# VH-VL binders against q9umr5, part 318

Target 1, 268 residues: q9umr5
Amino acid sequence: SYKPVIVVHGLFDSSYSFRHLLEYINETHPGTVVTVLDLFDGRESLRPLWEQVQGFREAVVPIMAKAPQGVHLICYSQGGLVCRALLSVMDDHNVDSFISLSSPQMGQYGDTDYLKWLFPTSMRSNLYRICYSPWGQEFSICNYWHDPHHDDLYLNASSFLALINGERDHPNATVWRKNFLRVGHLVLIGGPDDGVITPWQSSFFGFYDANETVLEMEEQLVYLRDSFGLKTLLARGAIVRCPMAGISHTAWHSNRTLYETCIEPWLS
Below, E stands for the ipSAE of ESMFold2; O stands for the ipSAE of OpenDDE; V2 stands for 0.75 times the mean of E and O plus 0.25 times the DockQ between their complexes.

## First folded at step 16 (VH-VL)

Design xd3 (framework fv_acimtamig; at its last look DockQ between E and O 0.85; V2 from the best seeds 0.00; counts 0 for: pae E 2.7 > 2)
Fold by OpenDDE, look of step 16:
Structure xd3 (fold): chain C 268 residues (1-268), chain A 123 residues (1-123), chain B 106 residues (1-106)
Amino acid sequence: as target 1 above (268 residues)
Amino acid sequence: QVQLVQSGAEVKKPGESLKVSCKASGYTFTSYYMHWVRQAPGQGLEWMGIINPSGDDTDYAQKFQGRVTMTRDTSTSTVYMELSSLRSEDTAVYYCARVGIPFSDYEFWFDYWGQGTLVTVSS
Amino acid sequence: SYVLTQPSSVSVAPGQTATISCGGHNIGDKDVHWYQQRPGQSPVLVIYEDSNRPSGIPERFSGSNSGNTATLTISGTQAMDEADYYCQVWDSRTYVFGGGTKLTVL
């Protein structure tokens, strides 16, 4: 039998968003128990990510308990950050494959229509004034806003990304790293034609430096310091990178080729 | 300013197909889902289907399954709705309508509507 | 299938308050949106997510939703408010509209 699959959605999504993914899984892995978690759907996905992590934790605990052989996580967009945090705070998770589907794992810094909708009077260049305020950090989008031109503000004000990355010292950093390292495989999926994740390399833990030059995962301080276990995971062959071109952000969960190439192999 | 401009009125015969266009402007075309809604004369609004921002995914109301096709052209910022095997009951004003939140096909509203396209089906 | 029920017509005198109901099973658990359609025109969003007004919509428009009934309220009704009004929800992959209510300002 196949291990259960747990799906965590992205910003403004719901279980409906994954109707094609469910179809693909059912077709290729019949009998798989797939649970798309309908928590923090729609506008509720704007709630603080730590609140979301707690909610999703409560939902996945009983699923994991019933699956002693392990489970797979498919986490889309913002959901990928939720899942990474989830695996960091859970000392007893049994996740075999953590599939990060077009997630801004290293944060977001772009003028997307999400931002234009939420903050219509702001651009990415001045959004730090909002996102790094206590008020701004009450929105999920700001929880992973990573302004390369205001690194000090990011490190000091980010209540989520900076913490799960171990970029800011906190008492749980060692434990979170240990917990996250329990994952069997980290599957990173994304691509240059995403159009939302900015830079798109963030899905692979790449990100801008102070000159907005994109650096790869291995050049990031979080990797070099192994602050949450990326270096260790890579060393033991537990990181899979699956880039794909020609896929827009809203299509990652509804593309058959992408599924077969990047997702299906890890649902055993 | 967001604008949705639809093609002109059409007269069709039973058995024919209609194809209505909706040209969008004033916003990022590839960031919003688009819907089609029709309204028969003197009747209410009826949802027909949805197309995602990239145009590679659609979902149609069950009533129109097999007869309706929605497409979009990013290069021209235009969405199309084709309805085949037309019947007299298909006589209606057809509207394109944009979802109010970007990149979402969830439980959201239609914030902008086209001016409508009257299609008359008569023998 | 999920069904939304609206009265076919409501009449109000100028300056008075008009109330349009939208009934649905546990509709209070859903987000209800309202559209205004004047004769010969396209629908216009007037209320989204039960009680929010889009930019440009007068403050006299308000909405509420609880139990099995959503309500659109127009205070100080004006002649220009004469139109058909539709409620709308999302239900299990389908967007559902009410039958519409014709508001007449007498």
Scores: ipSAE 0.839, ipTM 0.921, lowest interface PAE 0.8, mean pLDDT 96
Fold by ESMFold2, look of step 16:
Structure xd3 (fold): chain C 268 residues (1-268), chain A 123 residues (1-123), chain B 106 residues (1-106)
Amino acid sequence: as target 1 above (268 residues)
Amino acid sequence: QVQLVQSGAEVKKPGESLKVSCKASGYTFTSYYMHWVRQAPGQGLEWMGIINPSGDDTDYAQKFQGRVTMTRDTSTSTVYMELSSLRSEDTAVYYCARVGIPFSDYEFWFDYWGQGTLVTVSS
Amino acid sequence: SYVLTQPSSVSVAPGQTATISCGGHNIGDKDVHWYQQRPGQSPVLVIYEDSNRPSGIPERFSGSNSGNTATLTISGTQAMDEADYYCQVWDSRTYVFGGGTKLTVL
């Protein structure tokens, strides 16, 4: 029998958005219990990420309790940050595969139509004035905004990303690292043609330096200091990188080749 | 500035197929889902289906399953709707309509509509 | 399938308030959108998510949604408001439109 699969959606999504992914799983892994969490749907996905983490935590507890052999997480876009936080704050999670599907794991620094819709007069160069304020941190997009040119503001003001990355001191850092390290595999999925995640290498824990040169995961301070467990996971062979070109942001969960190549092998 | 411009009116015979185009401009074509809605003469609005223009992901109303196909061409920012095995009751104005929130197929409104394409199916 | 019911017509004198209902089971749990369609024209969004006006829609258009009824209200109606009005929701896997209400301004 197959482990249950829990799906966490992204910005402006709902459970309906994953209908094709559900079909793929049903065809290749019949009998798998798949739950797409129907929380913070649509515009509610703009609520603060810690609020979303709390709500999703409450929803996953009974699912994990009924599956002592473990579960898998498939977490798309913004949802991948929710899931990573879940793995850190849950002392008792039993996640085998955490599948991060085009998620801005090291943050976002891009002029996107999401940003244009939410903050029409802003650009990536000046959004730090909004996002690194208490008011701005009430929006999920700002919770993972990562301006490489205002690192001091990011480290001080980020209420979410800097904490779960271990970039800002907090009392729970050691416990969160231990909890995250209980995951069986971290499967990183993304690609250069995504068009939204900026830089797209954020899906693989890469990000810009101050000159907007992309540093890969192994060049990041959070990796080098092993602040939340990336170096440990890589050393034990638990990190899988599955890049794929030619897939736009909204097509990751509706592309069969992507599913068969990057997702299916991890749904044991 | 957002515009959805549809192909011109058509007259068809029963059993034929129709194919209507909808060319988008004034926005990023691949960021917004597109829908098709039709309106028979003197009747209300009827949803036909949705397409993700950044991929080939589609979903169709059950009434049209097996008869409707939606496609897109990102190089021309154009969505197509094809309806096969036409009947006289398929006489309608066919509209393309854009979802009002970027990157979403969920619970949202249609903020811009094409001018409509009248298709008449007469024996 | 989910059904939305609207009255076939509503008549109002110029300057008066028009109220157009949209009935559905627990529609208060759904977001309701409203479209205006003048004769021979495409639909135009006038209210989204129950009560929000898109840019360019006059303040005299308002909406509410509670229980089993959503309502479009047009205050100070004008001759140009004479049109068909449709409510719309999302239900599960489909978009559902009401049957439409013809507003006549006498």
Scores: ipSAE 0.527, ipTM 0.811, lowest interface PAE 2.7, mean pLDDT 92
ESMFold2 (binder alone), look of step 16: mean pLDDT 92; pTM 0.930

Design xd4 (framework fv_acimtamig; at its last look DockQ between E and O 0.83; V2 from the best seeds 0.00; counts 0 for: pae E 3.3 > 2)
Fold by ESMFold2, look of step 16:
Structure xd4 (fold): chain C 268 residues (1-268), chain A 123 residues (1-123), chain B 106 residues (1-106)
Amino acid sequence: as target 1 above (268 residues)
Amino acid sequence: QVQLVQSGAEVKKPGESLKVSCKASGYTFTSYYMHWVRQAPGQGLEWMGIINPSGDDTDYAQKFQGRVTMTRDTSTSTVYMELSSLRSEDTAVYYCARVGIPFSDFDFWFDYWGQGTLVTVSS
Amino acid sequence: SYVLTQPSSVSVAPGQTATISCGGHNIGDKDVHWYQQRPGQSPVLVIYEDSNRPSGIPERFSGSNSGNTATLTISGTQAMDEADYYCQVWDSRTYVFGGGTKLTVL
């Protein structure tokens, strides 16, 4: 009776990271087929996001084929960008709910322990020197690094985020927009106490301007130009915003109240 | 410099409970998962469980399910491990250990260990 | 449940090479980590992810992993290397340690 659920993990994660979320789904929606994709685990999550999209695409095809009435995606952190790219590149996806669980949808500009671990001599003000190079674009973190003070470098060098946002012209932009718009609902989840996603409003398609003032989704150029379908999707009433305070980055998939409030209603 | 400092040795009787603390310093406490590992006298290392210090989530080895509880206090950067219904075979040195990768709960090494807490269970 | 098997002891003369094995079914498909524990002390990581040394671990420590056997190798063994050595993997939902090997330097 319930649509299959596909889970896509984030940076330094694996299928194990979602053990509590699986319990919640099993308790509230018994009989739901839930697949946590066991690909690009741990340090393999640093591989270029387009490589991850390719691998996850291959894994989801048979699942979607067996569920002609549709599937749901729950995509955490970096995994939310993988899933959004899947929705763009798959002309035959049948995703009903795309649940974006604290994902840096407009990019990341934060000094995090991830950054300190991977690039210990760098900080957000200087990371553009690494990330906006061919070598830097080989790391997933750099694929969605969005330095508001070097926007021209971002637009030129980004191999992933600027493309899926439609911020740089490319031959597939029209077809990617058409494919993205076939999703039933986009459920955006995040909150001010996340501690990793910077600005946290990136989870709701908000981001910094050049003065580090957060512009909300409806103030973003990609929304105003409807470059990948965000304005169209909002006009259909298909965007659901579910902010929740008091949840740290690694707790989104292990908080029952968050699950019951923001996730469960969309697992038809 | 990363340090994990544990509470002192304890002597317990069968049927009682123990509670060991592990205070972390020198790093962002909420960014690294914490584990508990024990070592009976003259024996090897045995994994007990994991706690997410940012979310208070836990997972316990099957052997300890129902007897172990792990908690944390972010204001003091301290994790706690409680083991109830103690038996003589629970005599061991109890270690806290940190995962070597931030925000990760699996398939990594333990890069820093507490000094260990000897708990002796005897009647 | 996944089992790691280590010899209970290994003896080596000073300056010679010590080899400590860690056996497990298809262990070559897993990341293997190694810990040194000197008497009365906490474990110390000496090798992670099969063959990488943490900062501060001497070059004489190395590791390999293939098939059903992972190996910790200590070249030019010194008296200070006398300790218990444990291998460790992740399996499904749990961390698994080997039974430990006591290295004696005679």
Scores: ipSAE 0.450, ipTM 0.780, lowest interface PAE 3.3, mean pLDDT 92
Fold by OpenDDE, look of step 16:
Structure xd4 (fold): chain C 268 residues (1-268), chain A 123 residues (1-123), chain B 106 residues (1-106)
Amino acid sequence: as target 1 above (268 residues)
Amino acid sequence: QVQLVQSGAEVKKPGESLKVSCKASGYTFTSYYMHWVRQAPGQGLEWMGIINPSGDDTDYAQKFQGRVTMTRDTSTSTVYMELSSLRSEDTAVYYCARVGIPFSDFDFWFDYWGQGTLVTVSS
Amino acid sequence: SYVLTQPSSVSVAPGQTATISCGGHNIGDKDVHWYQQRPGQSPVLVIYEDSNRPSGIPERFSGSNSGNTATLTISGTQAMDEADYYCQVWDSRTYVFGGGTKLTVL
């Protein structure tokens, strides 16, 4: 039998967003128990990510308990960060494949319509004033806002991304790294035509330097310092990178070719 | 300013097809889902379906499955709705309506509507 | 299928308060949106997520939702408020509208 699949949605999503993914999984892996978690749906997805992590943790624990051979996680967009945090805080998770589906794993720094809707009077260049305030950190989108021009503010004010990345010292860093390293495979999916994740390489732990030049994962301090286990995972062949062009942000979970190429191989 | 401008009124015969266009402006076209809603004369609003920002995914009301096709052209910022095998009951004003939140097909509202397109189906 | 029930018509004198109900099973657990449609015009969003007003909508428009009934309230009703009003929810992949209520300002 196939291992259970747990799906975590992104910003402003719900289980409805994954109707095609469910169809694909059912068709190609009949009998798979797929659970799309309807937590923090819609506007509730704006709640602090740590709150979301706690909620999702409570939901996945019983699923994992019933699957001693392990489970697969498919986590889309913002959900990918939630899942990474889940795997960091859970010392007893049994995740075989962690599939990060177009997630801003290294953060977000772009003028997207999400920002325009939420902060209509702000641009990405000025958003640090909001996002790195205590008030701003109450919004999920600010929890992974990564301003390359205000690195000090990011490191000191980011209550989520900087912590799970181990970029800011905290007492749980060693334990979180150990927990995250329990994952069998980390499957990173994203692409240049996403249109939302900025830069798109963030889905592969790439990101801007101070000159807005995109550096790859291996050039990032979090990798070089192995602050949460990326270097270790790569060394043991546990990281899979699956870039795909021609896919917009809202299509990653609804594209058959993408599914067959980047997702299906890891649902065994 | 957000604007949705639809094509003009049409008269059709039973068995024919209609195709209504909705040209969007004043916002990022590729960031919002679009819906189609119709209203028969003297009747209420009826949801027909939804199309995602890229145009590669649709979901139709069960009533219209097999007869309705929604498409969009990013280059012209236009959404289309085609309804085939027309019958007299399809006489209605057809509206395009934008979802109020970007990149979401969930339980959100319609914040902007087109002016409507009257389609009359008669022998 | 999920059904929303509205009264067919409501009448109010100018300056008085109009109340339009929208009934649905456990509708209080859903987000209800309201639209105004004046004769010969397109629908206009007047309330979203039970009680929020879009920019440009007068403060006399308010909404509530609990139990099995959502309510649109128009205080100090004016002649220009004469219109059809529709409630709307999302349910199991479908967007559902109420039958509409014709508000007449006497």
Scores: ipSAE 0.845, ipTM 0.922, lowest interface PAE 0.8, mean pLDDT 96
ESMFold2 (binder alone), look of step 16: mean pLDDT 93; pTM 0.938

Design xd5 (framework fv_acimtamig; at its last look DockQ between E and O 0.77; V2 from the best seeds 0.00; counts 0 for: pae E 4.5 > 2)
Fold by ESMFold2, look of step 16:
Structure xd5 (fold): chain C 268 residues (1-268), chain A 123 residues (1-123), chain B 106 residues (1-106)
Amino acid sequence: as target 1 above (268 residues)
Amino acid sequence: QVQLVQSGAEVKKPGESLKVSCKASGYTFTSYYMHWVRQAPGQGLEWMGIINPSGDDTDYAQKFQGRVTMTRDTSTSTVYMELSSLRSEDTAVYYCARTGVPFSDYDFWGDYWGQGTLVTVSS
Amino acid sequence: SYVLTQPSSVSVAPGQTATISCGGHNIGDKDVHWYQQRPGQSPVLVIYEDSNRPSGIPERFSGSNSGNTATLTISGTQAMDEADYYCQVWDSRTYVFGGGTKLTVL
């Protein structure tokens, strides 16, 4: 039988968005127990990411306990950051495949319609003034805002991303790395036509340097220092990269070719 | 300035199909879900369904399942609503409306509406 | 299916305060949106998420939502406010409209 699948949604999102993904799983993996977590829907997705991690942790514990053979995570957009934090903070997770579906894993630095809607008087160049404050860190988008031109402010102020990336020293770094490394596979999905994740290579742990040149995962300091286990995972063949062009941000979970190519092989 | 411009009024016979267009301008077409609402003469508003213009992903109200199809053309920033097997009860003004939150079909409200398309189904 | 109940009509004198109710079971747990529709025109959003006013909507429009009742309030009512008003919620993956309230300014 197939391992249970747990789905975690993104910003301004809900469990409804995954109905087509559920259909695909049912067709190719009949009998799979799929749970789309119905937490922090819509505007509630703006709550601090650590608050969301706590709530999602409480929801996944009984699911994992009932599945001693392991579970899979499919985590979309902002949800991929929630899931990565879950893998770090849970001493007892039994996740085999962590499928990161167009998630801003190295952060976000984009003048998107989200930014224009949430902060209509701000641009990516000045949002650091809001996001790198205690008040700003109470909003989820600011928890993974990553301004490449204000890296010292990012490192000092980030309450979430800089911590789970191991970019700022903290007493749990060794334990979080150990926990994260218990995952069987890290499946990274994203593409150049996403239109929201900026740079889109953030879905593959790539990100801008100070000149806004994209450095790939292997050029990132967090990889080179192996701060949370990326180098170790890559060396043991546990990282799968599945880029796909032609998919917009809200279409990742409703594209059958994407499912068959990038998701289906990992739902053992 | 956000604008939704719909196709002109139509007169149809029972059993035919109608197809209404809604052309969007003044915003990023693929960032906002679009829904359709109709209003029969002297009646209130009735929701028909939604479409994600990025993936041609749709969901329809139960009443219209099997009769309604929504599509889009991203090159012209246009959404289409087709209603088949028309009855006299389908006489209504048909509206397109943009969702109020980018990239979300959750907790929908229509922040901008098209001018409406009167469709008359007459024998 | 979830049902929203509105009075069929409300009449107010110019300058007075109009109150339009929208009843629903535990509607206070939902976000309520309000639309104005003048005769022969498309609906216009006047309140979203219970109490927020879109840009361009006069300050005399306000909204509240608690318990089983949401309310649209129009203070200093003007002749141009004469219209049909609809409340709307999201419930069970369906966008639900109230039956509408005709506001008459006499």
Scores: ipSAE 0.347, ipTM 0.738, lowest interface PAE 4.5, mean pLDDT 91
Fold by OpenDDE, look of step 16:
Structure xd5 (fold): chain C 268 residues (1-268), chain A 123 residues (1-123), chain B 106 residues (1-106)
Amino acid sequence: as target 1 above (268 residues)
Amino acid sequence: QVQLVQSGAEVKKPGESLKVSCKASGYTFTSYYMHWVRQAPGQGLEWMGIINPSGDDTDYAQKFQGRVTMTRDTSTSTVYMELSSLRSEDTAVYYCARTGVPFSDYDFWGDYWGQGTLVTVSS
Amino acid sequence: SYVLTQPSSVSVAPGQTATISCGGHNIGDKDVHWYQQRPGQSPVLVIYEDSNRPSGIPERFSGSNSGNTATLTISGTQAMDEADYYCQVWDSRTYVFGGGTKLTVL
């Protein structure tokens, strides 16, 4: 039988957003138990990511316990960060494939309509004033805001991304790295036509330098220092990169070609 | 300023098809889902369906499955709704409505509406 | 299918408070949205997510939602508030409207 699949949604999503993904999985892997977690749906997805991590942890623990052979995680957009953190804090997870579906794994720094909606008077160039405040860090989107022009503020004020990345020293860094390395495969999915993840390479742990030049994963300090295990995972062949063009942000979970090419191979 | 401007009134016969357009402006067209809602004369609002920002995914109310098609053209910032096999009961004002939250097809509903398009179906 | 029930009509004198109810099974667990539709006009969102007012909507409009009933309240009702009001929720992959309430300002 196929291993159970757990799906974690993104910002302002719900289980409804994954109706096509469910269909694809059922068609190609009949009998697969798929659980789309309806936690922190809609506006609740704006809650602090650590709160979300705790909630999702409570939901996945019993699923994992019933699946001794392991489970697969499909985590979309913001959900990909939630899942990475989840795997970092869980010392007993049994995740075979962690599929990061168009997630801002290295953070976000773009003028998206999410920001315009939440912070109508702010642009990405000024958002650090909000996001790196205690008030701002109460919003999920600020938990992974990564301003390349204000690195000191990011490193000191980011209560989520900087920590799970091991960019800021903390007492759990070694343990989190060990836990995350329990994953069988890390499947990174994203593409240049996403339109939301900025830069789109963030889905592959690429990101801006101080001049807004995009550097790849292997050029990032988190990789070079192996702060949370990326270098180790790559070395053992556990990282899969699946870029795809022509897919907008809201289509990653509802595109059949994408599913067959980037997701299905890892649902064994 | 967000604006949704719909096509003009139409008169149709039973069995024909209608196609209403909704041109959007004043915001990022490719960031919001669009809904179609109709209202028969003297009646309430009835949800017809939703189309995602890119136009590659739709979901229709069960009542209209097989008869309704929603599309969108990013180049012209226009959404279309086509209803086939028209009946007298399809006489209504048809509205396009933008979702209130970007990139969401959840329970956030229309913050902006078109002016409506009257379609009369009569023999 | 999920059903929302509204009174067909409500009347209020100018300056008084109008209350429009929207009944639904465990509707308190849902987010309720309210629309105003004046005669011959398009619907206008007046309340979203139970109690939030969009920009431009007067403070006299308020909403609440608990148990099996959501409520739209219009304090200090004015002549311009005469309209049909619809409640709306999301349920089972569909969007459901109430039957609408005609508010008459006497």
Scores: ipSAE 0.829, ipTM 0.917, lowest interface PAE 0.8, mean pLDDT 96
ESMFold2 (binder alone), look of step 16: mean pLDDT 91; pTM 0.934

